# VH-VL binders against q9h9l3: the designs that were tried, part 14

Target 1, 176 residues: q9h9l3
Amino acid sequence: PRKMVAIDCEMVGTGPKGHVSSLARCSIVNYNGDVLYDEYILPPCHIVDYRTRWSGIRKQHMVNATPFKIARGQILKILTGKIVVGHAIHNDFKALQYFHPKSLTRDTSHIPPLNRKADCPENATMSLKHLTKKLLNRDIQVGKSGHSSVEDAQATMELYKLVEVEWEEHLARNPP

## First folded at step 7 (VH-VL; framework fv_nivolumab)

Design j33
Fold by ESMFold2-Fast, scan of step 7:
Structure j33 (fold): chain C 176 residues (1-176), chain A 122 residues (1-122), chain B 107 residues (1-107)
Amino acid sequence: as target 1 above (176 residues)
Amino acid sequence: QVQLVESGGGVVQPGRSLRLDCKASGFTFSSYGMHWVRQAPGKGLEWVAVIRYDGHKTYYADSVKGRFTISRDNSKNTLFLQMNSLRAEDTAVYYCAKGSYRYDSTGYFDYWGQGTLVTVSS
Amino acid sequence: EIVLTQSPATLSLSPGERATLSCRASQSVSSYLAWYQQKPGQAPRLLIYDASNRATGIPARFSGSGSGTDFTLTISSLEPEDFAVYYCQQSYNWPLTFGQGTKVEIK
């Protein structure tokens, strides 16, 4: 049986006018929600916009942060060969400059049974905040701290566990 | 309601050791960074140490580095400060302080304990 | 280490007057500055965080402003309970540091 982890990344704005999203934090949790990895990550480019309202990243987090190249190696070592759960996970993989096998990827923003349980249209892309409130009765991404990638990764794993049996059976019958 | 209660303070001779405890209640202890801040009698505040929510990372003021060890037991909602090789300059009220941001060890202290007095004298 | 210098050391005022307290950093701390109030024999109490945000339960008469190296705490009209020592604190870099305090006392 293959191990399962959940990931959530925070990005800051780099490049012209801060339009490029660069990795600035990554959190990975195991099936039970225990933290396996949580590091602030220093982008190789100058940070133009911390996007603090969303990312929760502030300048002090970049002091002694792990350089991108080193962090990427650590993260990929954890993800390789595992089922990786995330929400809109293509954004996280893009920030990591990484391609994870589709057969081992679970995106809670694209699981029709999960939307059905939340009384949402099956083909809609619902936010992590909305699904977590509807299905777990929990408020995340609130207040002055912005988003916590640890909190988001934990919520993402819990959401997936609600549909795990049904969705794994679906994937076995309909391989991606 | 959030409460932080320090204990373990007292009078100790130079060169000896002392351990401070801080019992937390009213919040999810394992989700927040915890700090120790001290204040010498009649003087200002001095940051001493921080420990990450999971206990995996610590940072210290240069004045205590190598002598003090911060630790936590999330199962008991308790923060510790092990103080070794104590000096007269370590005489202060020691405050346990909660970091304000969930899963973030930086920032500000939204709650403080009442403080515990440590006196280092012969 | 970032040094925070508070001025004046002592501010002597009467109830109803406006208090303006300064905190100056030895290098830019962006907006990562907080203000605390401390009364004799008590622990400090958070007033302002991230330069200008009022902490929960803090009266509207308290306000913070500034960025970079120059910060101000303003108490628009002093109440009797506001006579205390005030400290600024930066979270821009390690180690975390405090100013030496400004004592607001009754004239």
Scores: ipSAE 0.465, ipTM 0.809, lowest interface PAE 2.5, mean pLDDT 91

Design j35
Fold by ESMFold2-Fast, scan of step 7:
Structure j35 (fold): chain C 176 residues (1-176), chain A 122 residues (1-122), chain B 107 residues (1-107)
Amino acid sequence: as target 1 above (176 residues)
Amino acid sequence: QVQLVESGGGVVQPGRSLRLDCKASGFTFSSYGMHWVRQAPGKGLEWVAVIRYYGSKTYYADSVKGRFTISRDNSKNTLFLQMNSLRAEDTAVYYCAKGSYRYDSTGYFDYWGQGTLVTVSS
Amino acid sequence: EIVLTQSPATLSLSPGERATLSCRASQSVSSYLAWYQQKPGQAPRLLIYDASNRATGIPARFSGSGSGTDFTLTISSLEPEDFAVYYCQQSYNWPLTFGQGTKVEIK
């Protein structure tokens, strides 16, 4: 049996005009929501825009943050061979410069049964905040200080658990 | 509801060591950064050290770096400050303080302990 | 380190008067500034966080304002229990620092 983890990353703006999204925090939780990894990550490039309202990252978090290449190695070691759950997870994998097999990837922004349970169109892309409020009656990403990637990863795992049995059966009959 | 109780303070001679404990209750201790803040008699507040909720990452004020070690035991809801090579200038009331933001070591101190007095004298 | 300078050092007022306390940072701390109240023999109590947000249970007479380098704590009408020492604190960068305090005392 394969282990399952949930991931959520925070990005800051680097490069010209801060338009490049660079990894600056990564949180990984296990099936029960326990933290397996949570580190602030120092991009190799100068940070132009902390995007604090969204990322929750401030200048102080970069002091003694784990360098990108070291963090990437640690993260990939945890993800390899596991079922990885995320929300709009392609953004996280892009920031990690990583390819995870589609057969082991679960994206809660693209699971039709989950949208159906939330009374949303099956093929719409719903935000993590909206799905969590509708299905778990819990508010996340509250306030202007930014998101907690730990709380986002925990919410993502709990959302997946709501459809896990039926979605795994669907994937077994309809491999990606 | 939330309670922080310090212990371990006392009178010690310069150059000696002392350990402070802080027992927490009323919140999920393992989810919050924890701090030590001190106050010399009749003086203002000075931030001393922080320990993150995860990964044992710590930061220290320059005045104590290399001499003090902050640590925690999440299974016992207890924060520690190991104070080595004590100096007269370390004489202060030491407060245990809870970070205000869950899963973050930055922010403000929403709850404080009663404080424990450390006196370093010859 | 970021130095916070509070003024005045001592503010002598009567109950019912308005108190205005200043905190200036040596460099921008954005809005990452808090205010605490401390009475003799007691631990500090959080009043204001993120420059202008009142902490839970704090009376409406307390308000905070400012951003960048200049911050103000206002007590609209002093009550007897408000005579205390007040500290500002920044959480923008390491190390975390406090101002030296403003003592609000009875005239």
Scores: ipSAE 0.543, ipTM 0.853, lowest interface PAE 2.4, mean pLDDT 91

Design j36
Fold by ESMFold2-Fast, scan of step 7:
Structure j36 (fold): chain C 176 residues (1-176), chain A 122 residues (1-122), chain B 107 residues (1-107)
Amino acid sequence: as target 1 above (176 residues)
Amino acid sequence: QVQLVESGGGVVQPGRSLRLDCKASGFTFSSYGMHWVRQAPGKGLEWVAVIRYHGSKTYYADSVKGRFTISRDNSKNTLFLQMNSLRAEDTAVYYCAKGSYRYDSTGYFDYWGQGTLVTVSS
Amino acid sequence: EIVLTQSPATLSLSPGERATLSCRASQSVSSYLAWYQQKPGQAPRLLIYDASNRATGIPARFSGSGSGTDFTLTISSLEPEDFAVYYCQQSYNWPLTFGQGTKVEIK
């Protein structure tokens, strides 16, 4: 089978009134949670809103950040041909300006058996923070540590591993 | 519980080299940025260098750039500072300091080692 | 680089008195400022981070305030163990910098 990685991206606000979400950090971990990639990324457009409360990004992180074009190339080399796990992962792919095949994509915000284990409605979209607390008894995205895309990617992989066997079997019977 | 222990300090002549080590325990070393901060006798604190938790990026104070190299070995929970072309102005107590934010290269320092004295004199 | 200027250089007070220490930045550091205490022969100890948050185990008599370029560390009622040198530090931009220190000494 294919190798599996988990991804989490942080976005900052660019464009008019900071309404455009531009990639500012990307973290990728392997199946065991080891970091394969974690870089701060400089958007090509002027940053209007760092969205620090959620992104954890501050001006100091941009000083030696990897330019978007270079970072994108590095990230896509890691993702190509692998099963990619994320939470609300369409936002990450949009920020990367990248299409990943649906057959190799796993979104922990849309896995009914995962919600079932968390005692939540199967069709509800639950936050990563809620699922991680309920199923892994772990607090993420807390104020003191900021929002860490590494921790989010690690939690996302661990959540997927809870349903991996049953969900891969479901996908084999019901190809996307 | 968290402990940082520096070693490698001593007396050295100008132009020579020294390597400082910092052994960490009591936390997940591989998840935190690590810094060196120095203090000349009777003077204030001066930030020297930082290395990201996985070793990919480093930053240096202008006063040491090109002469000092920060590195780490996460398998041994050890931080290093290779000091080349030492000058009298490098005489200081060198502190190993832990970055406060997990998976972040900057921030404030929540734990410090006891320091190791480096004296550069003829 | 961002220069941090601490004032006064020396503060001579008696136990029980209030101490007010200032740190001024040459440019805005937002709220990314920390305060450390250092006693002779010892490493610095974190007191306050992100301008106003007390570090774990730090007594309530220590408080920090300010944002932008002007910051204050207040010790509401000095205890004998509080006589030490205090440093501010910014983490807003590279390189990381410290103030020159304020010595709080017994009158």
Scores: ipSAE 0.491, ipTM 0.826, lowest interface PAE 2.3, mean pLDDT 91

Design j37
Fold by ESMFold2-Fast, scan of step 7:
Structure j37 (fold): chain C 176 residues (1-176), chain A 122 residues (1-122), chain B 107 residues (1-107)
Amino acid sequence: as target 1 above (176 residues)
Amino acid sequence: QVQLVESGGGVVQPGRSLRLDCKASGFTFSSYGMHWVRQAPGKGLEWVAVIRYWGSKTYYADSVKGRFTISRDNSKNTLFLQMNSLRAEDTAVYYCAKGSYRYDSTGYFDYWGQGTLVTVSS
Amino acid sequence: EIVLTQSPATLSLSPGERATLSCRASQSVSSYLAWYQQKPGQAPRLLIYDASNRATGIPARFSGSGSGTDFTLTISSLEPEDFAVYYCQQSYNWPLTFGQGTKVEIK
């Protein structure tokens, strides 16, 4: 099934006291980890908190960023009809103001076989950083300058590939 | 009906430049990755380059990196290959090929043009 | 890069016979393998994609099978128009690569 992509989004704080999470970067990679989309995105609301420690986003990235409406259209064209893999992917879909069918969604933070391979409780929600280190022996999200959504999307796809056969068989027997 | 029509081929001397065009019709051009594939006389197929649907991302075979540039104009449904510093080993029929998967740079080639011959000789 | 090795280089058969063509990858390409037919002076034509799916308009006598590193293209009963060169191609990893080709010729 090559019609599978992985997504990771970065959000900044908008609204009262910066409590609203607004999309500010989106990266999408294909099954092989090649980048299909990677753009900085300008929220329609004033940015109160860049959350740079986690997002990696600074004011300079917003200067020529793609407006939210345009970016959303581009991203949705890529996601529609595909199996979309993410980690805690509900947050990404929420930031995109988008509904993706549950039958075509794969969330690596909620795949029991993946946690089992990592020697973690099956119902625990493990971070992408932990699962990637444990199962792929790779350090991601290194340093204090923020996360790379490309790196995160690539790691997420590689993690899913470890359990793809087992999990797709499970979903065929137990449709969501 | 999907059609890809190449043009721009010809005879050029080593070290010179040539540009190939490929006019596409019958599909949403802006939604698909586009490729160039070449075939030297009596030889097999060699993948040359790809450009993604948005035109911002490209990949090249090592044999042409730094010399060839792939580009596209989605408003005109046209794919281009700018070939610089041409060598005798670049002599081949150049095919324009459509990627099979929407919004994916990888894939099989579901449609091909008829090809245009590029001969690099003194 | 992923190297695809096709065998045999030449297959000499008569119309009505079964043709079996092999393609071996230097590393796993999962099911991301396609087969093309090329006649002299013509562009390649897609026959099979994703290892076993027949492309639109391709006759039922053409079938593909295999996964990982070993793939087969089968033509159940050769027609005169099937004598051509056949190429396999992987789309699993960059750069995209083709096999060297198998020529199916009249005995």
Scores: ipSAE 0.005, ipTM 0.512, lowest interface PAE 13.7, mean pLDDT 87

Design j38
Fold by ESMFold2-Fast, scan of step 7:
Structure j38 (fold): chain C 176 residues (1-176), chain A 122 residues (1-122), chain B 107 residues (1-107)
Amino acid sequence: as target 1 above (176 residues)
Amino acid sequence: QVQLVESGGGVVQPGRSLRLDCKASGFTFSYYGMHWVRQAPGKGLEWVAVIRYDGSKTYYADSVKGRFTISRDNSKNTLFLQMNSLRAEDTAVYYCAKGSYRYDSTGYFDYWGQGTLVTVSS
Amino acid sequence: EIVLTQSPATLSLSPGERATLSCRASQSVSSYLAWYQQKPGQAPRLLIYDASNRATGIPARFSGSGSGTDFTLTISSLEPEDFAVYYCQQSYNWPLTFGQGTKVEIK
């Protein structure tokens, strides 16, 4: 079987009027929830909006942050050849400027059995906070100081485990 | 179910104003950049404007800059386009479109409204 | 601005045939290219995003490929409902731009 990891990224606003999301933190956990990677990342572009309420990122985090090109190389070495689990993971891949194979990608915001268990329409995109509360009875992203990408990556892996056997069997019979 | 429902289209004379509304449901509206895209009769698609997820920043196509204003009300899940100083070349079906990436306005459009026709003629 | 050129302008085919549609960018857009289908009187529908990923609910007969400046949309075996206009769109740089469209019509 292929190894599996979960990822969650935090982005800050760059580009004209902060319309672009640039990678500013990345957390990766293994199947058991152990942290494999967790670094603040310095975007190559000027940060115009830290989005601190959601990202948890402040200017002081950028002082010792890993430059984007170096961080990207480290992250891609961890992701390559593995099943990567994320929530709305296309946002993370865009921030990484990376295209992971669809056959090895698992997006907890687009798994019909998971939405069904949460009493949500199968075509709806539900927040990680909602699914985690509904299915795991846990509150994440609590407070006003920003989200923990480690906590989010761990919750994402646990959500996937709820449907893993069913969904992997489905994918084996219906390749993406 | 994700839905975008547009309203406000109609026939107006050159130089006048018109406001379009787009009511969103079925997703967390405040997480996504929202766009207006138009299509002149028998022509292709043209991107018009974007508003950032939090409503604080906007960007416009050169053809409408200074005349159109995009805005949003996140408490009501509603997107607006205020069109001033309308010209014959603004005649088009106007589509409300949802950005695909959370907090990023540069993506593809995963959901579209049904469009509303704006006709500018004398 | 980045100009997207689609070819051919019109593709006349019969049901069951393979359709191959081209989109060429005036400069590299990496893989930030999407494809849409539009039927008369309807809004565009997302088919393919990030060059090669099928959107939710899109049949397997639709596939996208390419990177940089040259992109292709393939419909492996045309169904009656596939006769429509197809647009490519880049999200690499501002302003966001669309190709002029390819009309796939019944022979």
Scores: ipSAE 0.013, ipTM 0.655, lowest interface PAE 7.6, mean pLDDT 89

Design j39
Fold by ESMFold2-Fast, scan of step 7:
Structure j39 (fold): chain C 176 residues (1-176), chain A 122 residues (1-122), chain B 107 residues (1-107)
Amino acid sequence: as target 1 above (176 residues)
Amino acid sequence: QVQLVESGGGVVQPGRSLRLDCKASGFTFSKYGMHWVRQAPGKGLEWVAVIRYDGSKTYYADSVKGRFTISRDNSKNTLFLQMNSLRAEDTAVYYCAKGSYRYDSTGYFDYWGQGTLVTVSS
Amino acid sequence: EIVLTQSPATLSLSPGERATLSCRASQSVSSYLAWYQQKPGQAPRLLIYDASNRATGIPARFSGSGSGTDFTLTISSLEPEDFAVYYCQQSYNWPLTFGQGTKVEIK
């Protein structure tokens, strides 16, 4: 293993008017894109808004879903000490109530060389869907059934691999 | 071309066991949830069981829970249904059905096998 | 469980006529409803998914509509091969359930 994994989480709305984002699915893949973890997660609070158009989560997915406390323990055990790749990964860590060291975090929404390869402004925040289509010629997040966190995690790892050597050298010279 | 081919059906006495196999081809088997759906003679369709794309999770209709076990072997593109403690009410044509959504256990069924008849009689 | 009720139980029509089949859910299934056609001795065939999308290879005369609890399958002009049993199915919640079927038969 290269001590590197990619993560993508799906959130549902809890709290007043469904404005709180609570973890409801997490997928983790290894360097080669093999699935290490993929669970639907039951929030401890009442789900007000499934956000199905984006999350892909429906009431049926909560049947036999892993309770948040148990899922969090499993996920953190996989992430601890590894380089974790994600897209807008701050949102995933917030939903997990987890702080991952910045030195071991790679956010494909904030890697200037990746935007450059996609002919996008280096300082813009581009969507995972756009970068994946431009650089990998692959359509993800298609249709009205929402995202697949497995496909999103796989795409995120493949995108990072396009700039891995260049970006790791940059981080070695310019530690976060 | 997507194909699902069931086998293992036959006549069996109440209380005994039977195993059904479904061989899949023409799609990436390991990306899709797989289902069993049955139909009693002259009756409608009844969903029986599902297994997740990676084999890690299963869900069953109440009528078969505790008696039937769904499983899969992704290396062989094969789905199984182990049927224990069979009852006369389990008599039906059993269809293997492919879930439509990648990396999701639920969905509509975009492809079906031809079915295999299971008759439970004394 | 979500109960799907199809009506009518039997629809007797002639080729060239329009067929309208209804499926009512006991609670909202959003748009997660599919329609299948089954002929004697054959497996069901997917016609419509997600309420209104035609499956690959399904003729334009088949259309689906509706959302929530009320869904309709329409065959604009019946062909001889369309005389069959039709089932609706919801994928919104567990367990997955089917309607009892509507038989479309020649008059």
Scores: ipSAE 0.436, ipTM 0.824, lowest interface PAE 3.1, mean pLDDT 91

